# Designs tried in a protein design chat: VH-VL binders against S-adenosyl-L-methionine-dependent tRNA 4-demethylwyosine synthase (TYW1). Part 3

Target 1, 149 residues: S-adenosyl-L-methionine-dependent tRNA 4-demethylwyosine synthase (TYW1), of Arabidopsis thaliana (Mouse-ear cress) (q8rxn5r50to198)
Amino acid sequence: GKIFFISQTGTAKALAQRLHELCASNDIAFDIVDPHSYEPEDLPKETLVLFIASTWDGGKPPKNGEFLVNWLGESAEDFRVGSLLLSDCKFAVFGVGSRAYGESYNAVAKELSSRMIGLGGLEMIPVGEGDVDDGELDRAFQDWCDGVI
Short names: E, the ipSAE of ESMFold2; O, the ipSAE of ESMFold2 at other seeds; V2, 0.75 times the mean of E and O plus 0.25 times the DockQ between their complexes.

## First folded at step 1 (VH-VL)

Design n10 (framework fv_nivolumab)
Fold by ESMFold2-Fast, scan of step 1:
Structure n10 (fold): chain C 149 residues (1-149), chain A 123 residues (1-123), chain B 107 residues (1-107)
Amino acid sequence: as target 1 above (149 residues)
Amino acid sequence: QVQLVESGGGVVQPGRSLRLDCKASGFTFSDYGMHWVRQAPGKGLEWVAVISYDGSRKYYADSVKGRFTISRDNSKNTLFLQMNSLRAEDTAVYYCARHGGQYGDYEWAFDYWGQGTLVTVSS
Amino acid sequence: EIVLTQSPATLSLSPGERATLSCRASQSVSSYLAWYQQKPGQAPRLLIYDASNRATGIPARFSGSGSGTDFTLTISSLEPEDFAVYYCQQYNNWPRTFGQGTKVEIK
């Protein structure tokens, strides 16, 4: 499987590394992937993907995830693309954000989940949401990890 | 290779204005937040201002708030500091610095610095 | 504002000796602390970030440790080029703040 981090550095990448190490300690092999270096057209070939996604300025994805998020949006709204494109893909999403941003809170993570479902993906657990400002980020992340491992 | 080159420093009278430029090369400038840090002669380092990768967010030290304006032109790979109402205590070498994080990530050290440009505010 | 206090202000040592520099924060900065080296007439150079990670190109003799409020920079065996001023800096809170510096000088 693959763990995508949407945030070149910082919180989302650090959490992806922690998840990868936790999976390895349980004899589960995942590759950590920067979406910027990944061809989205290969996503239908994946059977298991995990996303850890930050939301920045205006509810938009960090630049390293922009192409992937835009591709998913365009594919979900293209009538020529069937709603079963990702039917063999199981996935889960964890968002890192701040509730102080109101309606933009974890907008990228929520958009990823919605688009993956719209293309036939199978969501393993509901979107996890971590708030960097409330002191409970580590607890929220651990709860989400327990759901996917 | 990453390079940051400051210019625009000089001697200026109190109450006047001065603009500093910082030209970046060797990396995708539009992906990084940028900072100004200053150092008074014989003193330590003082953080001055930050601007986000896209220019939408800016923060200032209380000592310069309302007088200094940070801005950037990503098409020219250039960071600016407009300094108005200059005071003797603004006399310092001004450094342009990049933090190591991309795309709004602020939890990083200043991984590259320019050589600095000296601003002297004297009557 | 988080205040960083460095000690000692001046450390007088000979080449080959071990240098230990302290940085204490007025409140927790977790591990979001960096160390910089500055030589006269030059810009600061990043040595250590996230309390203990060496920056690219920094020799193994430099090491950082600590978390929360107490941090240490260690130079295991001083080389001639290591005599400089060293600053700690926190990036946990706004504004970003620096310590006042420790000067490592030749005895």
Scores: ipSAE 0.000, ipTM 0.515, lowest interface PAE 13.8, mean pLDDT 85

Design n13 (framework fv_nivolumab)
Fold by ESMFold2-Fast, scan of step 1:
Order: structure tokens, then sequence, then C-alpha cells
Structure n13 (fold): chain C 149 residues (1-149), chain A 122 residues (1-122), chain B 107 residues (1-107)
């Protein structure tokens, strides 16, 4: 399986590395993937993907995730693609954001979940929502990890 | 107690190079993005460059792009700014600044060093 | 890039008076605005972030307000140590930008 990080300052990437180490300690093999270096057309070949995604600039994805997020959006709205493109793909999403900023709170993570479901993906657990400002980011992340492992 | 201490400033001639160091203590340096911000004498603040927590990504202000290089050594808790092809308009106090630990970019800065003066003069 | 304009350039006031500082953005920055205090020969110090949240250790006399393009920093009753230059900074759009500063000086 793959763990994708969508990160502007590195917090989501650091959490992805922590999840990877947790999985490895339980003999579960995952690759950490920068979406910028990944071809979205290969996503239908994946059977298990985890996303750790931050939100920036008014609800937009960080630059390294922009191409993947836009591709998913376009594919979900393309009548020729259909709703079964990702039917063999299990996934889960954890968001890194802040409630203090209102409307942008974990918008990218919520969009990823919605698009993946729209294309036939199986969501293993509901979107995890981390808040960098509440002192509970680590607990929220740990709870989400327990749900996917 | 968070501390950032800059060094390496001085007087240099136009066209020359200079390297600034910023030594961090009192926090887990490898967990934070770090920035350089400068202030010309009698002027306001201007953002210069950023480096991600692990060194894997970097961005620069248009005014310094292609001339300045930001880097870090997490094992030594040290941030660097290599300044090449210096110009008179690069004369400023250079501050290293810690990015707030969040993902809403661009960032604000919760801690600053005391600054180091760079004077580009013949 | 977003331009931040601070006004007035200089505020001449006495200790105990209220200071009101303005910061206006060329386009909306939502609530992604910070305020810094800088004293001569010193580094900037974070006062407010998210337009209205006071940073750790900052006295209650400092408060921030506003959203979109119009922001205000208020010092309810000036103490001698509050005479300094104040800068606003937006972090909604790349690159981060600062205002030109407002100097609060003794009358």
Amino acid sequence: as target 1 above (149 residues)
Amino acid sequence: QVQLVESGGGVVQPGRSLRLDCKASGFTFSSYGMHWVRQAPGKGLEWVAVIWYDGSNKYYADSVKGRFTISRDNSKNTLFLQMNSLRAEDTAVYYCAREYKGELYPAYFDYWGQGTLVTVSS
Amino acid sequence: EIVLTQSPATLSLSPGERATLSCRASQSVSSYLAWYQQKPGQAPRLLIYGASTRATGIPARFSGSGSGTDFTLTISSLEPEDFAVYYCQQYNNWPPTFGQGTKVEIK
C-alpha cells in the first residue's frame, strides 16, 4: 500500500513518516509517496491508499498535491469515467488543519474523501480531522491510526 | 526557552558572497520550517526564503532567487543562508524566524533571532 | 502579491492613552493576519495571529480585530514599554507580506 502526504510545511509529511514507522513495526509494508512524483492514472492499480493531507490558501491543496486533487475532481465529474474507476481501492484520509480558520478547516481532506468515494473507492473509516491549534493533533492522529491498523 | 542566534554578517563588496548561520535551541528544530526575513536600514520587513523541516523543499523571494541558497543541518540545529552575487540593495539586518507549526501557508512567525547586519558596500 | 498599508505612519501619544492602529490589504486575506512589535535594535515580537488571537505571554491590553481587508490593533492603555514600531503581516497568499509599519512614539 501507499501513504500519500499533501504538505506545505511538512507537518503532514512528518505524520506520514510516523504512520509508516508504526506500520513497519507491525510488519505491514507501505511506501511513502509524494503525489508530485506520482502518476494519478496509476491510482486504479492501487488496492490500499492512505492520505494525510493539509489545507492551505482558502481551502486549496498544497502544491505537491494539486495535480492529484485536480485529477480526482475532473475524473469524478467525467461521465465517461463512471463510478467504478477505484472500486478495487480501499482508502482512508486524515486531515491537518485548524478550526480557528473556519471554512477552510480540513477542506482538502474532505474533498479527497468525497472524490474517492465518488469514483468507487471504499472508505475504511471516516475522515480524521486534526487541529494544529487545539493541542490534540497527536490524539486525533493516533485515534485515526488505530482505526486503519 | 526558544532561542535563535544569527551569525556571519559583516561588510562585503558588491559581487562577493557571504554565508549566514542561525543556531537554534530550546525546541525540536527538525520539526519546524524555518525562514529568513530581512530589514533594510530604516525600512520594513521583507520575506527572503523558507526551507521545510526536513530540507526537502525550498522557496525564495523573487528578489533573491538564483543568488541565495537556504539550507539546514538538523543534526546541528543550524539554518544557513548562502548569499552570492551580492548587491547594494541586499544591505539589511537578516533575521532567522521559526514558522508556526501549522500547514496554512504562507506562515506567520512565532520566534525570531536578534538579527545579523549585512552591509554590501565598496 | 498582496500589499498591506498601515496607517497612520506615526502615532504620538502619552502613557495611559488608547492606541488604534490600522492595516488594510489590497485584497481579502480572510483572518490570516499577524501583528508584530519591534523596539529599536531588537527583533520583531509576535503579538497577535489569526487577526484576533493573542500570542502566549502578550498582555491583555493588546487586542486585534477585523477580517477581509480591514484590520485593527488596539492597545487599550499605553505603558512606557509599548512605544515601538508595529507591523502587520498577511499569510493568506504567497508570498507572505508585511505592512510598512506604524511608529507609536511619546508625545
Scores: ipSAE 0.007, ipTM 0.561, lowest interface PAE 9.4, mean pLDDT 86

Design n14 (framework fv_nivolumab)
Fold by ESMFold2-Fast, scan of step 1:
Order: C-alpha cells, then structure tokens, then sequence
Structure n14 (fold): chain C 149 residues (1-149), chain A 123 residues (1-123), chain B 107 residues (1-107)
C-alpha cells in the first residue's frame, strides 16, 4: 500500500512518517509517496491507499497534491471513466487543518474522500479530522490510525 | 525557551551582496517554517521571505524576488538570507521569525522573532 | 498587493483606559489577519491570529474582532506594559503584508 502526504510545511508529511512506523511495527509495509512524483493514471492499480492531507488557502491543496486532486475531480466528472474506476481500491483519509478557517476546514481531505468514493473507492473509515490549533491533533491522529491499522 | 539570533548585518554599497544568518535554539528547528521580516528606520514591518520546514517551498515579497534567496541548514539549526543587488531601499533591521506551526494554517503567522540585525545600504 | 491601513497613527491614553485600534484592508482578507506588539528595543510578539484567536500566553484583556476588510484590536484596560507599537498583518493573499503600525503611548 501507499501513504500519500499532501503537505506544504511538513505536518502531514511528519504524520505520514509516523503512520509508516506504526504500520512497520505490525509488519505492514507501506510506501510513503509524494503525489507530485506519482502518475495518477496508476491509481486504479492500487489496492490500498492512505491520504494525509493539509488544506491551503481557499480550500486548495498544497502544491505537491494539486495535480492528483485535480485529476480526481476531472475523472469523477468524465462520463467515460465511470463510477467503478477505483472499485478495487480501499482507502482512508486524514485531514490536517484548522477550524479557524471555517468552511475551508479540512476541505482537501473531504474533497479527496468524496472524489475517491465517487469513482468507486471503498472508504475503510470516515475521514479523520485533525485541528492544529486545538491541542488534540495527536489524539485525533492516533484514533484514526487505530481505525486503519 | 525559543531563541533566534541574527548576524551578518552591516554597511554595504549599492549593488553589493550580503548574507544574513539566523541561529535557532529552544525548539525543533527542522519542524517549523522560518521567515525573514524587515523594518526600515522609522517605518513599519515588511515581510520578506519564508521557507518551509524541509526547504522544499520558498516564497518571496515582490520587492526582493530575484535578488534575495532564503535557505536553511537543519543540521546546524540555521536560517540564511542571501541578499544580492542591494539597493538603498533595502536598508532595514532584518528579523528572522518562526512560523507559529508547520502546517499551512500556522505557517503564515510568526510567534517568535529574533532581535534583528541592521543592514545599511549606503554609498 | 493588499494594503493595510492602521488608525490612528498614535493613541495617547492613560493606564486603565480602553484602547481600540483599527486595521483596514484594501481588499477582503476573510479572517486571515494577525496582530503583533513591538516594544522599543524588543522583537515583535504575536498577540492575535485569525482575527480573534489569542496566541499562547497572551492576557485576556487583548481581543480581536472583524472580518473581510475591517478589523479591530481591543485592549480592555491598559497595563503599563501595553504601551507599545501594534501592527496588523494579513495572510489571506500573497504577498503577506503589514500595516504601518499604531503607537499606543502614555498620556
């Protein structure tokens, strides 16, 4: 499986590395993947993907995730692709954001989940939401990890 | 306790170059974005540049874009600002400052600042 | 770039009085506005972020309000240590910009 981090400043990347270590301790091997270096057309070949995603200005993804997020949106709206493109893919999403940004709170993570579901992906657990400003980020992340592992 | 110490300021002639260093302590430097902010004598604060925790993302104010380069060495807990083609308008106290958080929401606010180093561009 | 205009330039008050500082943006910055305090010979200090959230360690007498283009920093009852210059900063649009500052001085 793959753990994708969508991160500009490093919080999501650090959490992805922590998740990787937790998985390794249970003999589960994941690759940590920067979406900028990934070909989205290969996503239908994946059977298990985990996303840890920060939200940037205006509910936009950080630069390293833009192409993947945009590709998912385009594929979801293309009638030729169909709602079964990702039917063999199990996934889960953890969002990193701040409630201070209102409706943009974890917008990228929520969009990722919605697009993956729309393309036939199987969501293993509901979107996890971490708030960098509430002092509970580590607890929210651990709860999400417990649901995934 | 968080401490940021700037160095490298001085008097330089227009068109010359100068490098500023900022030594960080009291926090895990490699986990935080870092900023440069300047203040001309008797004037307000002007944001100059930011660098992400791992150096992968950099942003600059239009006034310095193409002339200044921000960089960092996480193994030495040090932030740098390379200033090229200096102009009289670059005369200011230069502060390094720590991002409040290493996430996109806290990346843009600056919770701890150094005492600053004066750069004077004069003939 | 978004220009921030602070008013008044100087506010002369006595300890115990309420201080109200304004920051106006040339375009909407939503909630993405912070306030900083700078004392003579000292580095700036973060007071408020996202228009109304107090930074760690900041006393309750400091409060922020506003959204869009009009923002206010209020100090409910001035303490001697509050006499300083205050700057607003927007981060809703690149490049991030600061206001020119309001000096709160003892009368």
Amino acid sequence: as target 1 above (149 residues)
Amino acid sequence: QVQLVESGGGVVQPGRSLRLDCKASGFTFSNYGMHWVRQAPGKGLEWVAVISYDGSNKYYADSVKGRFTISRDNSKNTLFLQMNSLRAEDTAVYYCAKAQHYDSSGYRTLDYWGQGTLVTVSS
Amino acid sequence: EIVLTQSPATLSLSPGERATLSCRASQSVSRYLAWYQQKPGQAPRLLIYDASNRATGIPARFSGSGSGTDFTLTISSLEPEDFAVYYCQQYGSSPWTFGQGTKVEIK
Scores: ipSAE 0.000, ipTM 0.493, lowest interface PAE 14.3, mean pLDDT 84

Design n2 (framework fv_nivolumab)
Fold by ESMFold2-Fast, scan of step 1:
Structure n2 (fold): chain C 149 residues (1-149), chain A 122 residues (1-122), chain B 107 residues (1-107)
Amino acid sequence: as target 1 above (149 residues)
Amino acid sequence: QVQLVESGGGVVQPGRSLRLDCKASGFTFSNYGMHWVRQAPGKGLEWVAVIWYDGSKKYYADSVKGRFTISRDNSKNTLFLQMNSLRAEDTAVYYCARGPYYDFWSGYSDYWGQGTLVTVSS
Amino acid sequence: EIVLTQSPATLSLSPGERATLSCRASQSVSTYLAWYQQKPGQAPRLLIYDASNRATGIPARFSGSGSGTDFTLTISSLEPEDFAVYYCQQYSNWPPTFGQGTKVEIK
């Protein structure tokens, strides 16, 4: 499987590394993937993907995830793309954001989950939500990891 | 082999300043968050400050906030702690310590330097 | 801030005996707890992280357990070099905090 990180400040990337180490310690092989270096058209070939995604001002994804997130949005609205495109893909999403942004709180993670479901993906657990404002991020992340592994 | 070497400690009068350096070797310094932790003579460990791997985020213990500044120079593999307005209660051995790989919010440290003693006295 | 309370303050044992050290948190820290060993005149050394994972190079006689608010460090059979002060640390919430330490000394 693959762990995608969508990260501008490094928070989501650091969490992806922690998840990778946790999986490796349990003899579970995952690749950490920068979406910028990934061809989204290969996503239907994946059987297990985990996303750790940051959200910025205006509910927008960091630059390294922009192409993937936009591709998923376009594919979900494209009548030529079947609603079962990702039917072989199990996934889970953890969002990194701040409640101070109101309705934009973890908007990228929530949109990512919605688009994956719309394309036939199987969500293994509900979207995890971490808040960077104080000390709760690591606990929320560990709770989500326990649900995924 | 991972090594962290602190320097810059010494005896200073209250109200003065000191800068501590921590030289890192044996690993890619820019991939790790770094901490300063202190220990007063005969006492336990007290966390002082952390700096994210790329220098973009810094956090301080309330006891030193506004007086101490953590910084790093990744091109020189060096961590710094600028200590201003020193007080008697700042007397301690100061350790630099490495955070986990790419883990900017984690507070545990897998490698520590030998420490440098700072004594604040008249 | 989260307060960590270690007990006992001092544990007097002989080589070959089992040491059991406790660390209790004022609120849940999940499994975000580490244990350190410190010998006189030396820097702390990481023993256990994430409550139960042994750090690189740490002998199998050291083990950690627990979650939430109650944690234990066990040394199954004390060696002479194990007589030291042991600290727990939480990193669930900022600021990270340390317990006051447990001294393991020779009887």
Scores: ipSAE 0.000, ipTM 0.512, lowest interface PAE 13.8, mean pLDDT 84

Design n3 (framework fv_nivolumab)
Fold by ESMFold2-Fast, scan of step 1:
Structure n3 (fold): chain C 149 residues (1-149), chain A 123 residues (1-123), chain B 107 residues (1-107)
Amino acid sequence: as target 1 above (149 residues)
Amino acid sequence: QVQLVESGGGVVQPGRSLRLDCKASGFTFSRYAMHWVRQAPGKGLEWVAVISYDGSNKYYADSVKGRFTISRDNSKNTLFLQMNSLRAEDTAVYYCAKEGYYDSSGYPLFDYWGQGTLVTVSS
Amino acid sequence: EIVLTQSPATLSLSPGERATLSCRASQSVSSYLAWYQQKPGQAPRLLIYDASKRATGIPARFSGSGSGTDFTLTISSLEPEDFAVYYCQQRSNWPRTFGQGTKVEIK
């Protein structure tokens, strides 16, 4: 499988590395992937993808995730693609954000989940929501990890 | 331009109450957590309290828990600190501080501070 | 709560010299440590966040390093305006806590 990190400051990337190590300890092989270097049209070929995504100002994805997030949005609205594009893909999403920022709280993670579902993806567990402000980020992340492995 | 202006400080006797206001401008106030930080004369910085963007979550330093109440009015772009049962050790300059984003990724920081307002608790 | 201990309490140096300030945490704060500068009569100013990242407008002579429990703020060559009090702050856990400060003063 693949673990995508959408990150500017490095928090989501660091969590992706921790998840990779947890999976390896349980004999589960994953590749850590920067979505900037990934061709989104290959996503329908994936059977298991995990997203760890931070949200930028105004609810926008960090630059390394822009193309993938935009591609998912466009594909979800293209009637020719249909709602079965990602029907063979199981996925889960963990968001890194802050409740302090209101409507933008984990907006990218929530959008990723919604678009993946809309395209036929199977969500393994509900989107995880980490809050960098509440002192519980590590616990929320571990609880989410326990749900996917 | 982001501005935070505190008011309401003054001299007050022990056991009494005082309310501090912080008027915000230059950013969408309702989207950011806000903090109070204080500094006793000649001493270091002490974090006091935080309130979430919508006012639903609040946290306090142990030294003020049960006596101070943080609140906000997003329609007026104003942050408040209600200080009850004041003690001599509450004497300090009180700053309001705004959370920001670490390179717009959601990692907050105290990117803007007010000028501070002095509270003196003295008999 | 996480206690931050800064050393030395006072650092006496001349302009042009290198300043090295330390901050030690009572438990790991990962990289979630910031540094602030405060001049007399003024509010604090953010210098460094995430242990090593300079805030907007902060000169390149300021740098931060460290992870876990041990952190350092370095000023490579002191300018007259750098003589101030410096505070570290952790954001890893609630409550947010500050160090007691290091005063950088002219020799």
Scores: ipSAE 0.000, ipTM 0.497, lowest interface PAE 16.5, mean pLDDT 84

Design n4 (framework fv_nivolumab; at its last look DockQ between E and O 0.03; V2 from the best seeds 0.00; counts 0 for: pae O 16.4 > 2, placed apart)
Fold by ESMFold2 at other seeds, look of step 2:
Structure n4 (fold): chain C 149 residues (1-149), chain A 123 residues (1-123), chain B 107 residues (1-107)
Amino acid sequence: as target 1 above (149 residues)
Amino acid sequence: QVQLVESGGGVVQPGRSLRLDCKASGFTFSTYGMHWVRQAPGKGLEWVAVISYDGSKKYYADSVKGRFTISRDNSKNTLFLQMNSLRAEDTAVYYCARDKGYSSGWYEGFDYWGQGTLVTVSS
Amino acid sequence: EIVLTQSPATLSLSPGERATLSCRASQSISSYLAWYQQKPGQAPRLLIYDASNRATGIPARFSGSGSGTDFTLTISSLEPEDFAVYYCQQRSDWPPTFGQGTKVEIK
């Protein structure tokens, strides 16, 4: 399986590393992947994908995830692709955001989930949401991890 | 003017085979996922199978897995359902349906259905 | 797999009355829910997509609401042509599944 982190300041990356360690402790093998170095056209070959994604400035994805998020958006809207491109792929998403963004709160994580489902992916659990400003991020993340494992 | 027309239904004995065709027109068939849905007499709708736009992915209901095969020929705008080892429980009207999929996070539903073709499995 | 449970099984109502149909999912399906109408001898017709949006050509008396696990189809004032069977259907998870149907019949 693969754990993708979409991170500007390293918070999502650190959470991805924590998830990776937790999975390894339970004998579940995952690779941590920076999406900047990942070819999105390989995503249909994946069977299990976990995303930890932050939302920054104007509801936009951090730079390292921009191409993957854009590719998913274009693929989901491409009438030539159909609705089953990712039908063999199970996934889960955890969002790292701030309620100070208002309507953009965890917009990247919500868009990732919507696009994966639209391409036929199987969402394992509801999108996890963590707020960096309310002091509950670690608890929200742990709850989400418990649901994934 | 999207149109879907099923054919190939009929009366067959248990254990025999039958192939259903669904001819599509009025849209770009090769860009849509397609489904079969059946309805036993007097009963509700039961999803049967799906095939992706390019035919590379297929899923089946547990009740038909191993016996039915969904396929498509995009050059002929035709969807198929090969039904083997038919049972009395397979007696139903079989519909083909177009899956409009998702657009911007909105599930668009099965927006066009054929008229259905009746399959009767009886001794 | 996700089970959709529709209630009631049968609604017996008169023209002009309000119909309220329920669909409950065995787990959250967000808003990925469609409603279909089927009249005797006809194919199903898409009424509502993504829980709350009317499909093309569907009259305004039909409305959908809900998210998560609890969904409702409302027909604000029944017309004679609305007496039919109604099915909900989800595509949050494969395989897509239908509810068992609610028959709306004339009292």
Scores: ipSAE 0.006, ipTM 0.543, lowest interface PAE 11.6, mean pLDDT 85
Fold by ESMFold2-Fast, scan of step 1:
Structure n4 (fold): chain C 149 residues (1-149), chain A 123 residues (1-123), chain B 107 residues (1-107)
Amino acid sequence: as target 1 above (149 residues)
Amino acid sequence: QVQLVESGGGVVQPGRSLRLDCKASGFTFSTYGMHWVRQAPGKGLEWVAVISYDGSKKYYADSVKGRFTISRDNSKNTLFLQMNSLRAEDTAVYYCARDKGYSSGWYEGFDYWGQGTLVTVSS
Amino acid sequence: EIVLTQSPATLSLSPGERATLSCRASQSISSYLAWYQQKPGQAPRLLIYDASNRATGIPARFSGSGSGTDFTLTISSLEPEDFAVYYCQQRSDWPPTFGQGTKVEIK
């Protein structure tokens, strides 16, 4: 499997490392992947991917996730790409954000989920949402981890 | 056996409208993207329009954009091309064609074609 | 739009001879090229997709090769039923475009 982190300040990356350690302690092998170093055309070859994604102000993905998120959007809008592109791919998404951003709260995580579903991916559990400002981020993340492991 | 059968062609005056139908059988129509391709008498092939499996995405050749509308009814296994404001240069045999790669997630060419229906636009 | 140029316009050959048809793209299309056969009064028939993959039911004498801008369709030994017009077609960029065709006719 692969754990993708889309991170500007390092919070999503730290959570990805924590998830990786939790999986390893349960004898589950995952690779932590920076999307900036990943070829999106290889995504249809994956059978299990986990996304931990933060959102910049204005609902934009952090730079390291920009190419992947844009590729998914373009693929979902491209008639040449069918709704079964990612039919062998199970996935789950956890968003890291702040409710202070209003409508942009976890927009990237929600977009990732929507695009993956639109391309045939199987969502294992609903999008998890963590708020860095409410003191409950660790609990929200652990609840999401319990759903995917 | 995959079959595509076009109908609706005929002779029409410039500025008028025609609707072409393409009836599909022998495959799960609702999982494939569909195209219209035309061929003017004695000329080569020209792509006209495409519609995604669920009808949500549509693209047109610049020469017909704003005048032609592609649609489909998956419950009837039928593809449509509504042709408005017809011009002499729209005179052609119109083929419907199935997108080979749609069920696999990629366009791979037009793997099955209908026999075509002739549209003649003359004044 | 991407322009596809086919050459020659006409090939005059006898049954049993090898036919080599060229298709050149105005810009790189990777391997996103298909070949079609059309006989008079009939619809086109898919022969090759993605430059080199033979479509279902197409005889082994038909083969495709090439990538980028230069593509070739080869018929290793012409049968009587192979005398037809052949078109290349790209799906690399919008809109899909066809070459002008190569007519393979009996000498």
Scores: ipSAE 0.005, ipTM 0.535, lowest interface PAE 10.3, mean pLDDT 86
Fold by ESMFold2, look of step 2:
Structure n4 (fold): chain C 149 residues (1-149), chain A 123 residues (1-123), chain B 107 residues (1-107)
Amino acid sequence: as target 1 above (149 residues)
Amino acid sequence: QVQLVESGGGVVQPGRSLRLDCKASGFTFSTYGMHWVRQAPGKGLEWVAVISYDGSKKYYADSVKGRFTISRDNSKNTLFLQMNSLRAEDTAVYYCARDKGYSSGWYEGFDYWGQGTLVTVSS
Amino acid sequence: EIVLTQSPATLSLSPGERATLSCRASQSISSYLAWYQQKPGQAPRLLIYDASNRATGIPARFSGSGSGTDFTLTISSLEPEDFAVYYCQQRSDWPPTFGQGTKVEIK
């Protein structure tokens, strides 16, 4: 399995590390992946993928994940790619955002989920919605982790 | 099982409008591109239009561009074709078809088709 | 747009004979070619995708070959239910286009 972190300030990366440690303590092996160094065309080969993704200013993905997010968007909208591209891939997404962004709250995580589903991916649980500004981020993350594991 | 069922065909006079529906079942409709293909009596297949899985991207054959509008409602598993300014040349059986698209670079074809609905444009 | 030309227009054969149907593209379409069968009063049925792969449930007597501009559908031994019209279709470029069809009829 792979855990992708899409992080501007390191919060999503830290949560990905916590998820990795939790999985390891339950004898579930995952690799933590910085999407900057990941070839998106390898994604159809993955069978289990977890995303921890932050939303940055204006609803945009952090720089380290921009290429992967754009690739998913282009693939889902290109009739030549087909809806079964990711049909063997189970996934889950946890978003790190702020309700201060209003309409853009966790936009990257919601887009990732939509695109993965559009390409045939199997969503394990609903998108986790973390809010850095409400004091409940750690609880929301733990609840999401419990659902994944 | 996968099913596509067209409806809304009939006899209309030139210049009138019709809307065709294609009801989908047995698969996750919202993850597939969908097409309309028509066949005039005694003639071959003619592609008409396509809509992406989320409705954001649409293309039309030149023969219908500006007159026909493809759309979808993923909450109702329904594909639509709004046909305005109908002409005698639009007389055909209209099929909806599921585009399996590409899988890892392999073109997978239109793997499921409806039974078709007849549109006759006649005075 | 890409034109697909099918030949022959009509193929008159007896059950048990080998049928060979040709589809030629006006420009290279790599292997992005599908074949469909259509019986009178019915919708088309996908037979072959990506030039040479049989669709689910299609009998082994159907085979496809070719790449680039020249493609062939072969029915190794015709059964009574194989007498129909056959269409090729490309999706290398927009719009997706069909050939004009080859009718396989009983002699």
Scores: ipSAE 0.013, ipTM 0.522, lowest interface PAE 8.4, mean pLDDT 86
ESMFold2 (binder alone), look of step 2: mean pLDDT 91; pTM 0.932
ESMFold2, look of step 5: ipSAE 0.000; ipTM 0.514
ESMFold2 (binder alone), look of step 5: mean pLDDT 91; pTM 0.938
ESMFold2 at other seeds, look of step 5: ipSAE 0.000; ipTM 0.498

Design n5 (framework fv_nivolumab)
Fold by ESMFold2-Fast, scan of step 1:
Structure n5 (fold): chain C 149 residues (1-149), chain A 122 residues (1-122), chain B 107 residues (1-107)
Amino acid sequence: as target 1 above (149 residues)
Amino acid sequence: QVQLVESGGGVVQPGRSLRLDCKASGFTFSSYAMHWVRQAPGKGLEWVAVIWYDGSNKYYADSVKGRFTISRDNSKNTLFLQMNSLRAEDTAVYYCAKSPRYGSGSYYPDYWGQGTLVTVSS
Amino acid sequence: EIVLTQSPATLSLSPGERATLSCRASQSVSRYLAWYQQKPGQAPRLLIYDASNRATGIPARFSGSGSGTDFTLTISSLEPEDFAVYYCQQYNNWPQTFGQGTKVEIK
């Protein structure tokens, strides 16, 4: 499977690497993927993808995830692709954000989940929500990992 | 309780190699990420490298990438730093340090050894 | 890499005085900042982690605050054993980085 990190400061990337090691210790092989180097048209061939996604100012994704997030939005709004594009793809999403941003709190992670579901993806567990400012990010992430592994 | 003991330091000529060992006791070594941090004489602290609890993931400071290799042997509770192509600027006290439990999600050094001096001199 | 700048470089104070040490990051490190104390010839000792949490055994006179790019270590009333060098460290980004240190010296 693939673990995608959408990260500006490195927090989501560090969590993706931690998840990769947790999976490896359970004999589950994953590739860590920077979405900037990934062709979104290849997403329908994936059977298992995990997203760890930061939300930036104004509810926008970091630059490395911008193209993938936009592609998913466009595909989800195009009735010609149907609701089965990602029907063979199981996925889960963990968001890294801050409640100080109000309505934008983990907006990218929530958008990723919504778009993946709209395209027929099978959500394994509900979107995980981490808050970098509440002192509980690590616990929220571990709870999400326990659900996905 | 927690004890970290570094060894392998000494005087070495530029361009040569040296290996540092760190023997851990008083905690379940295989459950914790481990660090190397160095300090040149009269200077501040410089983070060098980290290795995950199971040895699978590693990060290095830019100054040592391609020259230093961090590794561990969990069966022997020992952390290693293989230092190749040594330079005068690598002269420092090298500290072994552990992170909090792997599952904590924070990789700051919480316990440190007393350090071992490496002098790179002709 | 993220650069941490500590100020002042040196604080000259007397026992009983309040010490305030600053650490500023070149970009946000969220809450992932730790403070260490180091005395001559000794290894560093963890004081504060996650910006504001005191490590085990650290006296209540030590407190940390801040988030993002601006962080402060406060020693409410200096004891003789508190005269040392203090380092901040970020662990939000790889590589991890330390500040250059602030020396708290007597008189």
Scores: ipSAE 0.000, ipTM 0.484, lowest interface PAE 20.0, mean pLDDT 85

